# Designs tried in a protein design chat: miniprotein binders against q53ft3. Part 59

Target 1, 195 residues: q53ft3
Amino acid sequence: MFGCLVAGRLVQTAAQQVAEDKFVFDLPDYESINHVVVFMLGTIPFPEGMGGSVYFSYPDSNGMPVWQLLGFVTNGKPSAIFKISGLKSGEGSQHPFGAMNIVRTPSVAQIGISVELLDSMAQQTPVGNAAVSSVDSFTQFTQKMLDNFYNFASSFAVSQAQMTPSPSEMFIPANVVLKWYENFQRRLAQNPLFW

## First folded at step 19 (miniprotein)

Design ta4
Fold by OpenDDE base, fold request of step 21:
Structure ta4 (fold): chain B 195 residues (1-195), chain A 97 residues (1-97)
Amino acid sequence: as target 1 above (195 residues)
Amino acid sequence: SDREELIELAERAAYKLEMALQWAADGDPEFAKRIIEYAIRLLREIEELATTPEEEEIVEQAIEAAQEALQLLEQGKPDEVEEILQEAIELLEELIQ
């Protein structure tokens, strides 16, 4: 029913079904993972009026799982990208997975998907900044942001001849900004989630 | 306090309306509708906590905006929802200032 993708790794299409309505993927070496893609395989849709709540769990210092709601997947939006790299210090949220006696090695995290009513999902609050917008919207936003920054910064550019001494200020050469801009654009074009 | 509760509810409602906006844009109007319906329930609770005519008016306008957005989604016009939901969010921000 579900797949999980981490960049540079093989796609996972065999979730562990821990309950009728709950599925889990193991993520080895989770500390090296920035983003996870969760998607429906297209074989079985959600029942009418239902979707999936997507959770992330990692072991705390005591080896106990800390669960956080990342976001949602639905029939209308059958895939989503989540940033997990910044979640390692977050507080746990309420989750439907209970005390799973999964002997977790400290390096293994989990993605959990719970099939739930859309009305229930609508009342839930994902952790901040976990859900990445659609790739296209994100790319457009990023490009606009880059352009805005470049335009703003370049508007303040002065030649050395135009500079007045300000020993308390640090100056950045305009060519450094341009080089950064070009490199960032190139990386963005190659992989919108390169960071 | 009632004021603190009003602020908390308003923040939550604003968050939900933003979420609805995102989901409508992502091509799932069905889930967006469910989120808006929940937001409207929150707005009704806020309305009950309003103590001034100005607050009541702001909340009522937010409810109307949310309802209009819901109708647009039902009509299959998700592209027209963003502006209206943004208006509702701004109203809620005004309410808590």
Scores: ipSAE 0.770, ipTM 0.928, lowest interface PAE 0.5, mean pLDDT 87

Design ta5
Fold by OpenDDE base, second read of step 20:
Structure ta5 (fold): chain B 195 residues (1-195), chain A 97 residues (1-97)
Amino acid sequence: as target 1 above (195 residues)
Amino acid sequence: SDREELIRLAERAALKLRMALQWAADGDPEFAKRIIEYAIRLLREIEELATTPEEEEIVEQAIEAAQEALQLLEQGKPDEVEEILQEAIELLEELIQ
């Protein structure tokens, strides 16, 4: 249902479902993370009248999780970028994940998505500095993500002469990846919010 | 005090209207409507706390503006709500001063 993306890291599409209406992504080495993108995969929409509250959790000095509301995703706005680098010293807010015994490691932060009624979400107040409003920041983030993906994919590139028979695997020509990358960059340049 | 509560609610209502403005602009009029509806509820609470005719008038105007914005969103006109919501926010800011 959800994906999570950190610049320079692999996309996460397998959230841990900790409850019927709650999903969690682990973010290792969270201190190096400036921005996180949370997005719907597009396979399953929110039920009518519902959306997602997006929370960030980091361990406090006592190792206890501090949860903060970053913002929201909805069917109408299925993706959002959040700045988390400045949240490390913030006070925790009421959060829907507190009662859950989620296995945590001290170096791992978490993104939590709670599926909630839009009416309930409307009453909540995100932390002020979490929402990224600048198109420039988004463009930079996306570019870093694209570069990471391209570099990753290119690292597996082999010539046809180097290919070994692997009937169980499908192969994608590197040119396809390059074309995708170029097209994406073009679309991004035209409209940073084209998706 | 009632005055402190009025100010607190007005600040909250203004924040919600700003949020609604952002969400309307971001292409989710449905969520924007829900935010405005909540803001109107807050405004009604403020109205009950108002002690002067001036405060009552300001709150009433803010409610009217919020309702108009809501109607515009229901009509599929999110581009027209910015000015109206901004007016409501300014009214609330006046109330807080």
Scores: ipSAE 0.772, ipTM 0.930, lowest interface PAE 0.5, mean pLDDT 85

Design ta6
Fold by OpenDDE base, second read of step 20:
Parts: C-alpha cells; structure tokens; sequence
Structure ta6 (fold): chain B 195 residues (1-195), chain A 97 residues (1-97)
C-alpha cells in the first residue's frame, strides 16, 4: 500500500504492517537522513473518507521512541516529502504507535503511517517545518536534477564529424535528450507529481 | 481566561485555514474541505467566547467567509476559494490583536 524513499537508498515498498491500520518502515542510520518521501503505491487506495497520518520516530537519549506527526497523505495527494533532519531535538506528540511493541535499535528511526478518518486528520497539527513539500520545493529539486542530467549528458555531445566508429556502442542523438528534457519540464510544470 | 482561550482558538483556526489553502494548492480539495469544516467548528467556539460587538462581528464574518469557501469547493470552484480564505485568516489575525 505504501512506499518510502530516502535519497541515495533503495526504495522500500514492503512496510511492516503492525496493525490493520498501521504500517511501519525502518530507517537505518537516520542521522544522515534529511528528507523522506512517503507515497502510495497505487495498488490500494484509502477507503472513502480516510487518509494516512505520517509519523516519524527516533530514539531519545534514553532509547525510548519519540513520535512526531510529520503530515498526511491522501488519495488526492498520494505522496509527500518530509524533512526529518531538524526533528531530533523535538518533543514527542500523541501518536497512535505508542502501544505497539516495535523492536527498535538505537540507530534506526521509523516512519509510521496510520490510516485514519480525514475528519480526524483535519484536527491534527503536524510539527513545524516537517512538511517541506511545497510544490515549489519539489519542482525546484526536480528541475535541479534534470539540469544536472542534461548538463552531464550534453558534456559528451560530439558532432558526427567528431565521432569515432565504435560498433559496440549505441549512440543517442543529442536532440532526443533535449526533447525528453523539454517534455519532462512541460509535464512537471503541469503536474509536479506526474510521475 | 476567556480571552486567552479565544486567542488560542483563533490562532488554531487561522492555522487550519492556512493548511486548507496548502492542501488546495496540492490538489486535494476533499481534504481541504474537511479542514475548513473543522475550522468552522473552531470559529463557532470562538463566537461563543466573544464578549464585544466587534469580536462578534469579526467572527461572524470569518464564519461567513469559511462557509462560502466550503460552498465554492462543493461547487467545484477551487480557484475562487483562495481569496476568501485569505480574508478569513486576516479577520482572525485582527481578532487576536
């Protein structure tokens, strides 16, 4: 139902279901993590009138889990980006995972998703600065990534006259990359979450 | 005190309306509606705490704005909602000064 993505790490698509309505991802070496993406896999939508509250848990100085509400995902907004790097010193909030005996290691944080009524979610207040996902920030990130790729690829561009025969290699015209880039930018501008 | 409670509720209501705006921008009018509905409940509580005609008027106007926003969303007109919600937020900010 859910996926979790940390930059530079493999995507997690197998959440631990700890209850009928609760899912948990483990995040090893959480101190190096700045942002986490939580997303719906698209296989199973939330039931009507329901969404997901997304929580982050890290061990405190005593090794006890501190849970904080990061934000929400819904059928209408099936993915979100959360900043977790600044949350390490925060106070815990009420959380739906407190009664669960989840085995934790000191270096492992957790993302918890609780399936809840939208009306209940509407009454909750996420911790400050956790919800980074202004459409603008994501768009900026994606644009930077695209620019990086385009610059990288274009650095290898040669004219046909400059080409040395290499039968074992496939060549892609630079205009194909440019067209892809332009199309991607257009799609991104129309819907930053088109992918 | 009643005044302190009123201010706290007003701050919370303003926060919720800002959240609603964000969720509209994110393309989820359904959840935005739920947030606005909750904000209206908070506004009703504020209305009960109001002690001056000025406070009553401000809260009433905020309720009307929030209700109009909700109606527009139900009509499938999210583009017209932003200005109205912003007005409601400004009213609440006036209330807490």
Amino acid sequence: as target 1 above (195 residues)
Amino acid sequence: SDREELIELAERAALKLRMALQWLADGDPEFAKRIIEYAIRLLREIEELATTPEEEEIVEQAIEAAQEALQLLEQGKPDEVEEILQEAIELLEELIQ
Scores: ipSAE 0.776, ipTM 0.931, lowest interface PAE 0.5, mean pLDDT 86

Design ta7
Fold by ESMFold2, fold request of step 21:
Structure ta7 (fold): chain B 195 residues (1-195), chain A 97 residues (1-97)
Amino acid sequence: as target 1 above (195 residues)
Amino acid sequence: SDREELIRLAERAALKLRMALQWLGDGDPEFAKRIIEYAIRLLREIEELATTPEEEEIVEQAIEAAQEALQLLEQGKPDEVEEILQEAIELLEELIQ
């Protein structure tokens, strides 16, 4: 019903079903994972009035699982990206995976999905920085593109003394590129959705 | 104390209203509606703890805003909900002060 994706790894589409309403994916070598994508395969929607609470667990120093609520997937939002790089030493949260309170392999984490009523999910509070905002992702990508453009264009800068006349070549003044970069960066900081 | 619990509930309610805004922006008004309904229940708990006329007025206005947001979602007007929820959040921030 669900898929789990980590960059550079095979997509997992065969969750371990540990109860009628509970599904688990293993994440070996979790220390190297920064983000995980959880998504619905699209062939089996949640029943009416229900959705999925998504949890992350890692073994503590005693090998016992520490479960943290990452967020949710629903029929209206059937996929989500979660950042887990900052959660590998966090405090646990209330969770429905009590049957999984067993010693875990030190390098293996888990993603748990619990199918629950939307009303119950609404009362739950995810850990504060797990879900990746789509706005923040666009802003970060756009800033990286702007930096790339500025660096690329600046590598072609030619001083007035170094200019060679050529009818087939065009040159860009470095000052114009810098002004464009600064103005565009300012607009993004003020309104990340202005495009 | 009642004031400390009021602040804790107000912080939780504000968090839930921000969560609802996020889910509206992600295109899931049904879950956003459920979150707002829970936020209203928190606001009614705050109303029972309010001890000053200022606190009572602020929480009453926040409840009215959240209820209007639910009505607009039921009418299929999610674009009009954002400003109303932001007003409710600002009211809760006054309570926390």
Scores: ipSAE 0.718, ipTM 0.898, lowest interface PAE 0.8, mean pLDDT 80
Fold by ESMFold2, fold request of step 21:
Structure ta7 (fold): chain B 195 residues (1-195), chain A 97 residues (1-97)
Amino acid sequence: as target 1 above (195 residues)
Amino acid sequence: SDREELIRLAERAALKLRMALQWLGDGDPEFAKRIIEYAIRLLREIEELATTPEEEEIVEQAIEAAQEALQLLEQGKPDEVEEILQEAIELLEELIQ
């Protein structure tokens, strides 16, 4: 029903269902993770009047689970980006995963999703500002996409003196890519919604 | 004390109204409505704790703004809600001082 994505890692689409209404993803080597994306796969929506509360859990210095409410996903907003880098020293919050037999190793954090009534979710308050706003998340994703594209394309650059003729192939000057990158980045910084 | 509890409730209500604005901006007015409904319940608790005419006036204005926001959302007019909720939040921030 849910997916979990961390940059540079394979997407996880097979959550461990630990209860009828509770799902968990493992995050190994969690200290290297700054952001996590939680999203609905799109095959099964939440029932009417329900949504998902998203939690982050890590072992503290004693190896005990510390659960923190990150935010929510709903049918109206089926994906969200959460910043977790600051939470690894954060205070725990009230959560629905208590008293469950969840096996946990000291180096593995977890993302928990609890399917709940929207009215109940409305009363809960996420820790800090872990949830990234839709504008902030669009801007961050777009900037990373721009950086990735530019770095990839520039890795194939050669000087004019190093060109090997390839009459069956088409080429573009490398500075065209740079101009596109700079123009797009400037427009995005001025108005993240210009597109 | 009653004043300490009033401030705590006002801080929670303001936070909830800011959450509602965020969810409206994210394009989910249904969840935003439920958050505003909870915020109104907090505001009514604040109303019961208010002891000065200024506190009473601020809470009454905040409730009226939040109720107007719900009506506009039910009419499918989320763009008109943002400024109204921001006004309510500013009233609550004044109450917290």
Scores: ipSAE 0.692, ipTM 0.888, lowest interface PAE 0.9, mean pLDDT 81
Fold by ESMFold2, last read:
Structure ta7 (fold): chain B 195 residues (1-195), chain A 97 residues (1-97)
Amino acid sequence: as target 1 above (195 residues)
Amino acid sequence: SDREELIRLAERAALKLRMALQWLGDGDPEFAKRIIEYAIRLLREIEELATTPEEEEIVEQAIEAAQEALQLLEQGKPDEVEEILQEAIELLEELIQ
């Protein structure tokens, strides 16, 4: 039903199902992981009114795992990117997986997905800065592409005195490029989806 | 005190309205609606705690804005909701002061 992806690793598509409504992925060598992607494979949707709460648990030598709520996936948003490098080991007070038979070894963390009612999920608050907004990612990428274009175009700037004669060649004033850059940047800051 | 609890509820309600905006931007208005519905329940608890005319007016305006956002989402108009929810968040920030 679910997949789990870490950059530079093979995608996992075969979660351990620890209950009818609970699924787990192992993350070996978790200390090298900054982000994890959780997504629905597309074969089985959530039942109407249901979605998935996504949790993270560090390996802990002292007992039952505690889980930190990272965020959610739903039929309307079937994939999400979570930042785990900023989480605190041993934090969390939630036990959504209870005393289930979940084996934990040193250096192996876990992603847990619990299928729950949307109304219950709406009342939960994920840990601070775990979820990565699709809009924020689009905005950051777009700004970097804007900077790249402006820097590239500006590297070809010449003054009128430096130009060689070429009657068939057309030119664009440098101010036009600058105005385009400034206008696009302003519109993107106001509404990332204006296009 | 009632004022401290009112502030805590207002902070939680504002957080939920920001979460709803994020889910609208991610393209899931159905989940966003459920988050807004929960935020309205928090606002009604704030209304029960409000003791000054200023507090009562701010909460009433925040509830009206959140309810209008729900109506627009039911009409399939999620693009029109952002400014309305941001107004509700600003009202809650005034309440927290």
Scores: ipSAE 0.712, ipTM 0.893, lowest interface PAE 0.8, mean pLDDT 80
Fold by OpenDDE base, last read:
Structure ta7 (fold): chain B 195 residues (1-195), chain A 97 residues (1-97)
Amino acid sequence: as target 1 above (195 residues)
Amino acid sequence: SDREELIRLAERAALKLRMALQWLGDGDPEFAKRIIEYAIRLLREIEELATTPEEEEIVEQAIEAAQEALQLLEQGKPDEVEEILQEAIELLEELIQ
């Protein structure tokens, strides 16, 4: 029913079903993970009026699991990206996974998905900044990409007096790159999905 | 105190309305509606805690805004909802001050 993806790792499609309505993925070496993608496989939708609450658990200093609500997936939003790298200092939240005596290797975290009523999910509050808005993440990524490109390109800028004659090469004025950059930023700010 | 509870609920209601906006942006108006419905329930609780005419007026306006947003979503007009929800959030922020 669910999949879990960490960048640079194989996709997980076989969750451990710990209850009829609860699924768990193991995340080895969780300290190196910044983001996790949770998604529906598309084989089985949520029942009408239901969705999934997505939790993250990591071992505390005593080896006990600390659970935090990351966010939600629904039939309308069947995939979500969560940032987990900054959650190590967070307080534990109430979770539906009980005292799972999972003898966990200290380096293994878990993603838990609980199938719940949408009305119940609406009353829950995810930990701050864990849920990455697709729009916000895209905007941030695009902005970083643009900045990176501009910085890279501008580092090669030379004055005409500094140019070595290379008749076989075409040159683009730095002002053209700047204008493109400014125009793109304006468009992005107006509509992140203008493309 | 009743005032502290009012502020707590107002903060929670504002948070929920912001969440609703986020979920609308993510293309799930159904879940956004559920969040707004819950926010309205919170607003009703706040209304019961209001002790001044000013507080009562602010909460009433917030309820009206949230209800209008919900109605627009039910009509399939999500594009018109953002401004209304933002107004409701601002009203709640005023209530907390």
Scores: ipSAE 0.760, ipTM 0.925, lowest interface PAE 0.5, mean pLDDT 88
Fold by ESMFold2, fold request of step 21:
Structure ta7 (fold): chain B 195 residues (1-195), chain A 97 residues (1-97)
Amino acid sequence: as target 1 above (195 residues)
Amino acid sequence: SDREELIRLAERAALKLRMALQWLGDGDPEFAKRIIEYAIRLLREIEELATTPEEEEIVEQAIEAAQEALQLLEQGKPDEVEEILQEAIELLEELIQ
């Protein structure tokens, strides 16, 4: 139902469902993470009148989880980027994950998503500066997707001196990929909503 | 004191109206509407605590603005709501001072 993305890592699409209405993603090596993207996969929307409260959890000095409300995702805003770099020493907030049977190692933080009534979510207040604006979220997500694609494609690059003839295969000069990348990146910077 | 509680509620109501504006800007008027509905409940509590004619008038104007914003959202006109909510927030900031 949900996905979780951290720059430089494989996207997570298989949340641990810890209750009918509660989902968790593990974030190993969380100290190196500055931003996390939470999004709905689009296959299963929230029921009418409901949405998702998004929490960040990290272990305190005693290994006990500290949960903080980052913000929300809804059918109307199905993705968000959250800045977590400033939260790793913050105080906990009230949260709905207390009675969960969650297996965790001390070096792993978590993203929790609780499916709740919109009326209940409206009364909650996220920790300050965690949520990034929807325009910034689109731009950052798209830029990271472009960087990931370019780095992946370029990892297969070979020089002409290294090529073995393969006449049954089609090939694309690496410059074509680079020009596409540069053009798309320029268009995105000029108008993040050019789609 | 009642004045201190009134200020705390006004700060919370203003925060909620700012959240509603953010969610309108993010393109989710349905959730923004729910936030405004909660803000109106806070404003009704402020109205019960108000003791001066100035406080009463400010709160009533803020309630009227928030109710108009809800009406426009129910009519599918979220683009017309921003200025109205900004005026309500300014009224609450005057109340806090």
Scores: ipSAE 0.717, ipTM 0.892, lowest interface PAE 0.8, mean pLDDT 81
Fold by ESMFold2, last read:
Order: sequence, then structure tokens, then C-alpha cells
Structure ta7 (fold): chain B 195 residues (1-195), chain A 97 residues (1-97)
Amino acid sequence: as target 1 above (195 residues)
Amino acid sequence: SDREELIRLAERAALKLRMALQWLGDGDPEFAKRIIEYAIRLLREIEELATTPEEEEIVEQAIEAAQEALQLLEQGKPDEVEEILQEAIELLEELIQ
């Protein structure tokens, strides 16, 4: 029903179902993780009037789970990016997983998803600013990537008089790179989420 | 004290109205409606704690704004809701002062 994505890792699409309304993904090596993406696979929507509360848990110094509410996913907003790098030393909060059978080892963190009524979710408050603003973050990242690519590619520009006789070497005219850069920037300014 | 509890509830209600604005911006008016409904319940608790005419007027206006926002969402007019919720948030910020 759900997917979980961490940069540089294979996407997880087979949550461990620990109760009728509770799903868990294991996050080994959790200290190296800064962001996670939680999303609906699209095959089974939430029932009418329901959604998902998303939690992050890690073992404390005694090996006991510390759970923190990250935010929500719903049929109307089926995916979200959560920053977890600042939460690995945080205090636990009230959560629905304490009475459930959840299988984990002391060195593994977890993402928990609890299917709940929207009215109940509306009363809950996520810890800090775990949810990442997708528009502002993508705009900043994309601009940095465009600038980096343009600077890198333009350092290889050659004039036609400077082209070498090496037949295995490929060249691109500098104006092609600039044209791509300008077109991409124009589209990004019109719609930061066009990709 | 009653004033301390009033401020606590007003801060929570304002937080919930800001959360509703975020969810409207994300394109989920159904969840935003549920958040506004909860905020209205908090505002009614504030109304019970209000002791001055200024406090009573502010919370009454905040309730009316939140109810108008909810009605507009029920009518499928989410574009008209953002400024109304911002007005309610500003009223609650006055109340916290």
C-alpha cells in the first residue's frame, strides 16, 4: 500500500504489516539517513475519511524505541518528504505503536504508518518541521544543479579552430549547453515542480 | 490561570489554521476541512475562557472567519479561503498579546 525511499538505497515497497492498521519499514544504518520519502503505491487507497500518520522511531541507549510523529499522507497528498537528521536525539511523544507487536533490532530505526481517521489526525501535531517544503527545496536544489552543470560543461568548450584531430573525442558547442540551461531555468521559474 | 490557558489554546488554534493553509496549498481540501473543524472546537473553548469584551469580540470574529472558510470549502471555493484563514490567524495573534 506504501513505499519508502531513502537516497542511495533501493525503494522499499513491501511494508511489514504489524497490525490491521499499522505498517512498518526498517531503516538499517539510520545514522547515515537525512531524509526519507513516504508515498502511496496507488494500488489501495485509504478508506473514505481516513489517512496515514507517519512516525519515525529509533532505539534509545537502552534499546527501547523512541517514536516521533513526522507528519501525514492522505489520498489527496499521497507522498511526502521528511527530514529525520535532527530527530535522532529527540524526545519521544505519544504514539499508537506501544501496544503493538513491532519487530526491530536495537541498531535499526523504523518508519511507522498508522491508518487513522482524518478527524483524529487533524488533532495531532508533528514534531518540529520534519516535513520538507517540496517547492522551495526543489527550486534551490535545481538552481544549484543547473549552475553546477553549466560551469562544468562550459569548461570543455572549444572553438572550431581549436578542435583536435582525435576521432574518438566528442565535442559539444558551448551555445547548446547555454540554450539547455536557459530553457531549463525558464521552465523552472514558471513551474518549480515541472519535472 | 484562565489567561494562561486561553493563550495556550489560541496558540494551538493558530497553529492548526496555519496547518490547514499548508494542506490547502498542497491540494488536499478534505484534510484541511477536518483541521479547520478542530480549530473551531479550540476556538469555542477559548470563547468559554474569554473575560473581557475585547477578548470576546476577537474570538467571535475568529470563529466566524473559520466557519466562513469551512463553508467556502464545502461549496468547492478553496481559492477564496486563504485570506479568510489568514484573518483568523491574525485575530488569534492579537488575542495572544
Scores: ipSAE 0.716, ipTM 0.893, lowest interface PAE 0.8, mean pLDDT 79

